VH-VL binders against q9m8y4. Designs and how they scored, part 25

Target 1, 142 residues: q9m8y4
Amino acid sequence: MATKSTGGTEKTKSIEVKKKLINVLIVDDDPLNRRLHEMIIKTIGGISQTAKNGEEAVILHRDGEASFDLILMDKEMPERDGVSTTKKLREMKVTSMIVGVTSVADQEEERKAFMEAGLNHCLEKPLTKAKIFPLISHLFDA
Key: E = the ipSAE of ESMFold2; O = the ipSAE of OpenDDE; V2 = 0.75 times the mean of E and O plus 0.25 times the DockQ between their complexes.

## First folded at step 16 (VH-VL; framework fv_nivolumab)

Design z4 (at its last look DockQ between E and O 0.71; V2 from the best seeds 0.79)
Fold by ESMFold2, look of step 16:
Structure z4 (fold): chain C 142 residues (1-142), chain A 121 residues (1-121), chain B 107 residues (1-107)
Amino acid sequence: as target 1 above (142 residues)
Amino acid sequence: QVQLVESGGGVVQPGRSLRLDCKASGFTFSHYGMHWVRQAPGKGLEWVAVISRKGDNKYYADSVKGRFTISRDNSKNTLFLQMNSLRAEDTAVYYCARDSYGSGYLPFDYWGQGTLVTVSS
Amino acid sequence: EIVLTQSPATLSLSPGERATLSCRASQSVSRYLAWYQQKPGQAPRLLIYDASNRATGIPARFSGSGSGTDFTLTISSLEPEDFAVYYCQQYDNLPFTFGQGTKVEIK
């Protein structure tokens, strides 16, 4: 109804909203999965980078190239799987939130082993905004 | 030559179920993501669902979520769409379509000929 | 959901003429926009992907341009086989969506 304007010629809102974007690494060997997960992350205000497998994810951290707020970690990948990758990243003192994204077909025992590798959470595919946002909403608050 | 052939369409009453098949040939089926897209008579195209190459990741349009299930059998080079609780608005030609290999940049480079599903009382 | 609005709904043109088809997105889809051709009784055929790249085997008379929210498909000189319906499609966000189509018809 009533508009709050500082000037009649501008469309700028009167309240400056500080943008908080999170940096996300998506680790999955399927290029379609990487793209689909990028889409989901974009809807919640994330900026994503991808790795094709666990070894590529380790190289990104070893070279000092990037620091991530969140890592989405697939379990089954060539070169280095998600369990081994998560263990290695934690050995390297990576403190990012790591969320495993597992197949529906995975056994409960296998999910527990993945958590023990150093995940903060483990989610079942498909990745959705509803599943992930409650776990990471605190990353958007400065 | 890449080829996709849908089958299983027909006339069914509302509330019934139907399964569509899409038989693939001329490419390594297990290396590609697959989609279903539908087209109501005289209308435009609507994306329905996607499945990853291993079948472990699936997404659906809201209009079919909870009623339709996409699946695949890579040993038979076949994509499936299980359609439950069918409604009149599900009446359409259903196409299967291939996602691009090696990239998420190409949307649907090959399509089948389509199979008609008619839901009417 | 991202709505794609195509204009005009119908283009009535003669062979040899230039066709210009527009697709407008309700929000930015970056460059993730494809164009398809569909003839009666046939499946769609991919023409253009990533806004401007011609798919394999597509004649050079087809070109795409644009980014963000405004996209154009141009057919530089219409051939008899080009009279069909054309759809744009975005693949930047789920769900993937199509425009309602532009019919290019002979007259």
Scores: ipSAE 0.729, ipTM 0.871, lowest interface PAE 1.1, mean pLDDT 89
Fold by OpenDDE, look of step 16:
Structure z4 (fold): chain C 142 residues (1-142), chain A 121 residues (1-121), chain B 107 residues (1-107)
Amino acid sequence: as target 1 above (142 residues)
Amino acid sequence: QVQLVESGGGVVQPGRSLRLDCKASGFTFSHYGMHWVRQAPGKGLEWVAVISRKGDNKYYADSVKGRFTISRDNSKNTLFLQMNSLRAEDTAVYYCARDSYGSGYLPFDYWGQGTLVTVSS
Amino acid sequence: EIVLTQSPATLSLSPGERATLSCRASQSVSRYLAWYQQKPGQAPRLLIYDASNRATGIPARFSGSGSGTDFTLTISSLEPEDFAVYYCQQYDNLPFTFGQGTKVEIK
């Protein structure tokens, strides 16, 4: 009587850890930059909203309806620049990760000033998945 | 009327460099992003590069990354494409195209007539 | 990259006939699809943007439809000047990509 050992193929339920979508605010006065950054954010599993300047970014937070995990902040914008905006957001107790986006690598002093305004990180244009993902990977685990 | 005029095309040997110019008129050049798109003879269209209106942001197709540089001089209403380390596969008509996202529309609403670049031994 | 596949490769029709061109994306591009017309020796001309919006100066006989992965350009009644190559293009993701083109030729 040969006992057929029914090897139960344990279907390893690959727990597809549904990567949490992150909410991203893109702040840039250039519509093309906003769109390009939207594309990049989409590729990293984010949902993005855009603001054309720092004032709009501040208004979004003032109205209490907006919560972002990540803010991509351009440095040079009309009405309210990135430095001023970052400072204001921090004054408002916004706890989002704010990544400054700069155009010129060689201006360390400006970068420093931007960081001191309350940035978590500063990246140089162009933004890429490779640049952004290491900074935000932990946001997906939250 | 919006006008884009490419220049600088020609015949070059592999490994050489060439710079293309695109002169813009009929619109506020500094308000728009710009693209380069190329078309090999008898082939389809291939996007090459994009530059933001201020010139602070640039993206490239993988096929040209590290070899080509897109730039602009807004004071001269001119878009540039510096092409280094040219290859036979870079042979194409090169078009400059205006990005219309500044107006809320499509990325390529106006095109130049193109300039031919031939890379051959 | 997003691959756009156009069909048919060639469409042979007579003036006055309806032309239907297809563009299929390898993944969803939402509504970020454009159509261009290119005549021999000329630069491409924008026809349709955002899948269904006709560009300025484009005749009413041109129309675009679709979303996601499947898109269609329709020419309701072909004019002699409409015989050309037509390209679809997505701008939902980098790199921007074009279809391989559909040639509309006179029968």
Scores: ipSAE 0.906, ipTM 0.946, lowest interface PAE 0.5, mean pLDDT 94
ESMFold2 (binder alone), look of step 16: mean pLDDT 92; pTM 0.937

Design z5 (at its last look DockQ between E and O 0.64; V2 from the best seeds 0.78)
Fold by ESMFold2, look of step 17:
Structure z5 (fold): chain C 142 residues (1-142), chain A 121 residues (1-121), chain B 107 residues (1-107)
Amino acid sequence: as target 1 above (142 residues)
Amino acid sequence: QVQLVESGGGVVQPGRSLRLDCKASGFTFSSYGMHWVRQAPGKGLEWVAVISRKGDNKYYADSVKGRFTISRDNSKNTLFLQMNSLRAEDTAVYYCARDLYVGDYLYFDYWGQGTLVTVSS
Amino acid sequence: EIVLTQSPATLSLSPGERATLSCRASQSVSRYLAWYQQKPGQAPRLLIYDASNRATGIPARFSGSGSGTDFTLTISSLEPEDFAVYYCQQYDNLPFTFGQGTKVEIK
């Protein structure tokens, strides 16, 4: 049978085109987590805002001007937890992609309940580019 | 008064394991992120790992990823570094450091005095 | 990763003189830069955070400036206790990195 004869190193230099920026809300009660996740989001071309709990996240949407492509939602937070917050945002007709970012210690049934609250996806901490980018890459296509 | 006291350093052979402890006092330990930073003899500082206040979020330097594990027990006010598969290049003074609670995070307002880990044949 | 290059490597001065230490980042770190002092046999001590804010208890003779890629630590009039090694640290991106240090020593 014939062997492939195509040269393997013909590679045009690509000019890296700057991608569309996405608007991200980071909801986590730990200020260190908010900063660490902000760093990760910056590496993938996101502009982030933060909320220190679910109630702040709800207030941002209640005022009518906030719009986010992506919301990173922690589960355990004071004032309003991530499950309650996600349900409330969906009741308010928020259509953003919501990705839960949870502790490794969570039980599978807790993850399922969080998904049923209205998440699009659920990830375990630590947040990394490798974990998040495949889930949200379509947000950059427009 | 804020205090951080490292312990558990010593001399070990390559390939062995060692656990470092950092005991905290004088502040609400469970409200702060914590870091490990090391300094090889005669060299500069190298960040090793960070752990969030609840212990649910952890990041590592590439040089130690997969070999070292940061953890904490907030009921004992203690930070840990489990160091497996030790190498000669891990020889350093290891400091625990507190993340600043106020303002932007990820810089270290209080440091312990360090514990020496020597990895040699 | 972001490389921080400090200059000069050694700064030989007398008490009462002004010290000017430079830290250059390989890419912008915005304002996310801290300065530390380390004396022989001791742990580092935080001096400056967010490029220009003095940490609690740091004397007014220490000041920081800069943003982006170029940062400066200034000691307006050196005291005997200021002869030490100084490190900059960025916290804009993982991994967090330090400069290699500038030693401020007695001339």
Scores: ipSAE 0.776, ipTM 0.881, lowest interface PAE 1.0, mean pLDDT 89
Fold by OpenDDE, look of step 16:
Structure z5 (fold): chain C 142 residues (1-142), chain A 121 residues (1-121), chain B 107 residues (1-107)
Amino acid sequence: as target 1 above (142 residues)
Amino acid sequence: QVQLVESGGGVVQPGRSLRLDCKASGFTFSSYGMHWVRQAPGKGLEWVAVISRKGDNKYYADSVKGRFTISRDNSKNTLFLQMNSLRAEDTAVYYCARDLYVGDYLYFDYWGQGTLVTVSS
Amino acid sequence: EIVLTQSPATLSLSPGERATLSCRASQSVSRYLAWYQQKPGQAPRLLIYDASNRATGIPARFSGSGSGTDFTLTISSLEPEDFAVYYCQQYDNLPFTFGQGTKVEIK
């Protein structure tokens, strides 16, 4: 009586952890920078919208329907700069992660002022997946 | 008329350095991103580097990363490519190209005539 | 990186004939594709951007089509000055990459 051991192939249900897409706002007055940052965000599994300056960013939030997980904020922009924009967004009770994007690493005082405006983080250009991903990895688990 | 004129090419030995210049005219240089693209003799086109209009943002191809530096002087309407640690495979005609952003699209609308860089022992 | 593969490598045609050039991307580039013409000893010239938009000054005989991974450049009726190498280029992601080129030569 040969007991056929039915080896139950446990189908390891690979829980494909559906990586949550994050919504990102890119705020930069330079079209090239906006596009480059869009590319990076796409690579990390985000969907991006762009604003050409801080005023546009504020307007997007004022109209009440825009919700972003991450905001990439340029420092130097016409009409409304990154510092002013960040402050205004925080006054509006925007809770998004705001990452300041700066051009000069050695300007510690400016970076500090930008952080004090309400940034969560500050990164130096150029942005890369390697730089941004560690900061936002927890947003994918939420 | 939009014009881009590359200069600085020549023959150099491996390991040496060379700087290329691209002089822009006929447009507001500071309003545009700029690129370097190269073409090895008898080969296709290879993107090398990009720089933002303010010069605050730069990206490179992996093949030149750590060796080449793109920069610009907007007061002089000039784009630069500093090439260090040159290799034989860097032999190419080097073109500067203007970046044009229309809506959500980015492309190279104007090119210089190029300057030849030959790296040989 | 995104690899662009152009076909055919060489296209031999006579003036007045229709030329069809293909560019295939290793992954979707949406509509972020441009076409360039390069004649011997000259710099590349932009023909098409956004997959289907003619650049300024480009004759109507040039047209681009496609999206995602498959793109086509068409020259409806070849003129003598159209015999050149044609490159596709994607700007969907860094690094920007070019196809290997298609040579359109006179038969």
Scores: ipSAE 0.885, ipTM 0.926, lowest interface PAE 0.6, mean pLDDT 93
ESMFold2, look of step 16: ipSAE 0.770; ipTM 0.879
ESMFold2 (binder alone), look of step 16: mean pLDDT 92; pTM 0.932
ESMFold2 (binder alone), look of step 17: mean pLDDT 92; pTM 0.930
OpenDDE, look of step 17: ipSAE 0.885; ipTM 0.926

Design z6 (at its last look DockQ between E and O 0.61; V2 from the best seeds 0.77)
Fold by ESMFold2, look of step 16:
Structure z6 (fold): chain C 142 residues (1-142), chain A 122 residues (1-122), chain B 107 residues (1-107)
Amino acid sequence: as target 1 above (142 residues)
Amino acid sequence: QVQLVESGGGVVQPGRSLRLDCKASGFTFSHYGMHWVRQAPGKGLEWVAVISRKGDNKYYADSVKGRFTISRDNSKNTLFLQMNSLRAEDTAVYYCARDRYGEGTYLPFDYWGQGTLVTVSS
Amino acid sequence: EIVLTQSPATLSLSPGERATLSCRASQSVSRYLAWYQQKPGQAPRLLIYDASNRATGIPARFSGSGSGTDFTLTISSLEPEDFAVYYCQQYDNLPFTFGQGTKVEIK
C-alpha cells in the first residue's frame, strides 16, 4: 500500500512505487492481428484488452467498466467499421488517444476521413514499436 | 484433412528471383494466418514471415526484409512467397505453416507443408 | 531477438528409456513455448504448445514442463519412432525463434 507524507521537504519515507502501465484497447477483426499487436504493446509497457469489431468496442465503453489511455483502431471491420466506431466513441465523450492502424492500400483521402472521424493519429500496418512509441511516449511521462 | 503443398523451388543463381506457392485444403484458409519457415541444409529452423488472414498485416525476419514479399489469394486458397535478390544464404527447404486458430492461443504452427527446396548457387 | 539454447546437442538412448530435453530462453517467454519433432525428409510435427499442452493426436508419453526461461520435454519411454530431432520454439515476441535442436539417437 502507498502512504502519504506531509513533512515539508522531507524525503525520509521508503515507499514502493509501482511503474505506470498504460491500458490499451486493440480493436481489430483478425484474431492474429490482435495477438501480434498485443505483442508490440507489451514491449512498450502496455496492458491490452481486445475487441473483435467496432460494436464490441462501443459496448465496452457503454456497458463495461473500462477506461483506456490508448485505443488502436482498425478501419475495416464487420458490424461497425473503424470510422463509424471512432465517431461514436467521440460522440460518447471518450477522450482516449485513438490511433488508427490501417491497410497500406488505403488512399490519402481515406486516411484523412478517418482522422476527421476523431483519431489522434493514423498509422499503416504493420504496427511496430518504432511507429507507435514516438506518438504515445508522453503517456508514460507522468 | 488439413493439407499444405508447396511448389516453385529450384536452383537459381544469386541475385535472381523465385516465387513459391503453397496450396491449402481441408480447412477454411481465409480464417487463418499463415507463415513461411525455412531450414538450411543440415541446420535448424528459421521463421521467415507471417501474413494475417485477409492479408492486411505482414511481418518479416530481418534477414529477408526488403527482399521477400509474403502474400495470399484467399479465392484460390494459396499462399505465396516472392523472393527477390536471392543470396547463397537463402538456400533452404521452405515450408508453409498454418497459425493455430480456435484453440485460444495463436502460434505455434500446427500444420506444415512438405517443403520445397530452393538452392541459390553460382 | 530471443535466443533458445537446447541441451544436450545429442542424446543417445535405447528404446524404453526416458528422454529429458532442455530448452533455455535468453529472456522470459512466459508460457509461450512449443516443441516440435522432425524426422529426416519430413516437416516438423507439433508436439507441445504453451509449454505443457499436448497437441491433438500426440501420445501421452510426451510431456512438457517449465515456464519463463527454462523448459523441458520428457519422453517417458522411448519408442522406435521417437528417434528424431526435437526443436523448441518461442512465440512470445517477434521474431519467432527456434532452438538449435536436440538429436535423440539410438545407442
Scores: ipSAE 0.748, ipTM 0.864, lowest interface PAE 1.0, mean pLDDT 89
Fold by OpenDDE, look of step 16:
Structure z6 (fold): chain C 142 residues (1-142), chain A 122 residues (1-122), chain B 107 residues (1-107)
Amino acid sequence: as target 1 above (142 residues)
Amino acid sequence: QVQLVESGGGVVQPGRSLRLDCKASGFTFSHYGMHWVRQAPGKGLEWVAVISRKGDNKYYADSVKGRFTISRDNSKNTLFLQMNSLRAEDTAVYYCARDRYGEGTYLPFDYWGQGTLVTVSS
Amino acid sequence: EIVLTQSPATLSLSPGERATLSCRASQSVSRYLAWYQQKPGQAPRLLIYDASNRATGIPARFSGSGSGTDFTLTISSLEPEDFAVYYCQQYDNLPFTFGQGTKVEIK
């Protein structure tokens, strides 16, 4: 009586962790920077909307329809700069992760001021997947 | 009329450095991003680098990353490419090109210079 | 990086004939594709941007179509000055990449 060992092929359910798409607002007065940052965000699994300055960013949130997981905030913009914009967004009780984007120049004091405005993080240009992904990885698990 | 004029090309030995200039005229230089694109003799086009209008944001092709530096002087309407640690494979005509992104339309290289030849040979 | 493959490598045609050039992307580039013309000893010239928009000063005989991964440049009736190398280029992702080119030559 040959006992047929039914080797149960445990179907390893590959839990396809459906990576949640994150909503990202890119705020920069340079249209090329906006586009470049869109490219980077796309590579990390984000959907991007853009604003040309801080005022546009504020307006997007005022209308109550915009909800972003991540905001990339340029520091130097006409009409409303990144520091002022960040403060205003925080006053409006925006809870998005705000990452300041600054230039490589020796701007430690400026970066500090930017952080104090309400940034979660501050990164130097150029933005890369390697720089951004560690900061936002937890947003994909939410 | 939009004009871009590259200069600084020449013959150099491997490991040496060279700087290319691109003089812009006929438009507000500071309002546009700029690119370097190269073309090896008898070959296709290869993107090299991009710089934002303020010069604060730069990206490079992997082939030149760590060796080349793109920069600009808006007061002089000039784009630069500092090339260090040059290799034989860097031999190419180097073009500067204007970037035009904005308002839902994208023209990444709408105007080109005539190019300058860089030859890296022992 | 996104690889663009152009076909055919060479297209031999006579003046007045229709030219159809293909550019295929290794992944979707949406509409962020441009076409350039390059004549011997000259810099590239922008023909088409955003897959189907004709650049300023480009004759109506040039047209672009496609989206996603498959794109086409059409020259409805070849003029003598149209014999050149044509490159497609994507700007949907870094690095910017070009196709290897299609040479349109006189038969």
Scores: ipSAE 0.915, ipTM 0.954, lowest interface PAE 0.5, mean pLDDT 94
ESMFold2 (binder alone), look of step 16: mean pLDDT 92; pTM 0.932

## First folded at step 17 (VH-VL; framework fv_nivolumab)

Design e1 (at its last look DockQ between E and O 0.64; V2 from the best seeds 0.78)
Fold by OpenDDE, look of step 17:
Structure e1 (fold): chain C 142 residues (1-142), chain A 121 residues (1-121), chain B 107 residues (1-107)
Amino acid sequence: as target 1 above (142 residues)
Amino acid sequence: QVQLVESGGGVVQPGRSLRLDCKASGFTFSSYGMHWVRQAPGKGLEWVAVISRKGDNKYYADSVKGRFTISRDNSKNTLFLQMNSLRAEDTAVYYCARDRYYGDYLYFDYWGQGTLVTVSS
Amino acid sequence: EIVLTQSPATLSLSPGERATLSCRASQSVSRYLAWYQQKPGQAPRLLIYDASNRATGIPARFSGSGSGTDFTLTISSLEPEDFAVYYCQQYDNLPFTFGQGTKVEIK
């Protein structure tokens, strides 16, 4: 009586941790800054869209088509600045993490005003993977 | 006509500092990002640094990070590269280059003639 | 960083011949690739941007093709002034990087 050892091939379900692709909106009037930020987001495995100003950012949300996990918001933009844009997005009940991107760290008052507009965080230029990565990690842990 | 003119190159000892200037003309300087690119003698091209049109955003190659500072004075249509703690490997012709205007892509459409920096003991 | 490898290192041709230069990226750079020409003692000159677009003032004999990792610069008929070093450059990711160059020399 040959005992057929049924070697149960434990299908190691490789939990493909579906690396949830973070969806990022980059709002900056400088095309160079937009592109540079896109590169950074790409390096962290994110997908990005861009807006040239705050008004475009608002329009993207108004049409209901856009859902972003993270919004990188420049402070100084024509037509609609970062502060105004942030306020408007919050008024629209946008729940995305909004990170203000500022140029000068020592402008505490401006940073404060920007934060009060509804930012979750504020980062100083240049943006780096090291600066953004902790924020993204928090988004996934939440 | 778009013109970029580098200056400030010379011979320096290791550990010393040097400042390069790039004077721009023939276009609205404040509307463009600017780059430094260098070329060691008989070698290829190496990107060094980029600065945004407002000067508020800067990135560097790892080879120069912490030692070099890119800056600009838009009122003077001038791009700068402050080079500190110079090394022999920094010996190169340094070019200033203009970034694409209003493009989604970052290529160098105009270059200066370059200025030679020689770091030798 | 993204490494760009150009081939051949040297291309020896005669005037009137077709030149084909290759640039390979270590990873996809989409269409974010430029080509430059550099003559001895001169600054680089932009030839092609976005893989296939000719820069202003560049003769029609220059053409770029490719996407992703493989790119080609073609000079349909070499003129005497085309003997130079050619560099590809990616601008998909920081740091921006160049190929090592291809020297097109007269046979």
Scores: ipSAE 0.876, ipTM 0.922, lowest interface PAE 0.6, mean pLDDT 93
Fold by ESMFold2, look of step 17:
Structure e1 (fold): chain C 142 residues (1-142), chain A 121 residues (1-121), chain B 107 residues (1-107)
Amino acid sequence: as target 1 above (142 residues)
Amino acid sequence: QVQLVESGGGVVQPGRSLRLDCKASGFTFSSYGMHWVRQAPGKGLEWVAVISRKGDNKYYADSVKGRFTISRDNSKNTLFLQMNSLRAEDTAVYYCARDRYYGDYLYFDYWGQGTLVTVSS
Amino acid sequence: EIVLTQSPATLSLSPGERATLSCRASQSVSRYLAWYQQKPGQAPRLLIYDASNRATGIPARFSGSGSGTDFTLTISSLEPEDFAVYYCQQYDNLPFTFGQGTKVEIK
């Protein structure tokens, strides 16, 4: 876990990061990406489950009471892409925080359409703790 | 038969650039993540970079971040390493390595023969 | 960064003897540890993955064990081709790191 340093003259002012495990779904068609993102999520206190495409992500929410604090959604996937998946999950009243994780090559219009599908945020690959933790830090309070 | 062949190594001066190629054959290149790993003369192994199968996700060791770029062209079965702002500590044999296709990825089941990069003032 | 410390630095043994190589991680890497063999002038070769699984084509005399922070590679009876340098590698977290190697040489 990260410990923040504070500027000052007193030694007792160290900052500790409060820890709570969060439940994360990682949706990406590349097994390497799923593992790399699992590694990042583990370092910030997440427990992850994976889906290899958007259709699997939809099935997880349809077939049971699966519930996630955070969904990491890749855009380009077979069977159901990230845009279609995000729209469908929101139509199903899924209220999880959904963060898109996209290629740096995506055009502004493509990212805008993805956001309009129901993302809370959109990040460029590679996923890093520095990029995602500021966006989701509040999830560790609950 | 899986084969990885690196090329493009040589002697360069500090601050210069060099591009390494790794040509793959004997497997479906576009289905695998790929890595660069280097070994300084007489030293151990250091992981350098990884790239996902379609090239959309890349991670680097801190020692090369901002200077090196990993990339791939799946239509040519070729992995690349663009090395800018080279330093003496970049002197090493550079290997391309294949990520394991099945199981828990991120270990290297096949390696190329390596290509030597020497950064000499 | 997870540091892997291999010991001993050198094992001097004769053919037919048992070799025991240690790899210790600075923090838990669960089972995400691999072992490689490297002969002079050659690229490394994968021996063991996930701490204990032999890679394809690796003889049964090679075995791996351990989890968390302490791992062992065992060669039950050394063959002439086994005299080489051995590296462990963790893939539990970025950056992926290697130990500095154990050289197994003829006594």
Scores: ipSAE 0.778, ipTM 0.885, lowest interface PAE 1.0, mean pLDDT 89
ESMFold2 (binder alone), look of step 17: mean pLDDT 93; pTM 0.948

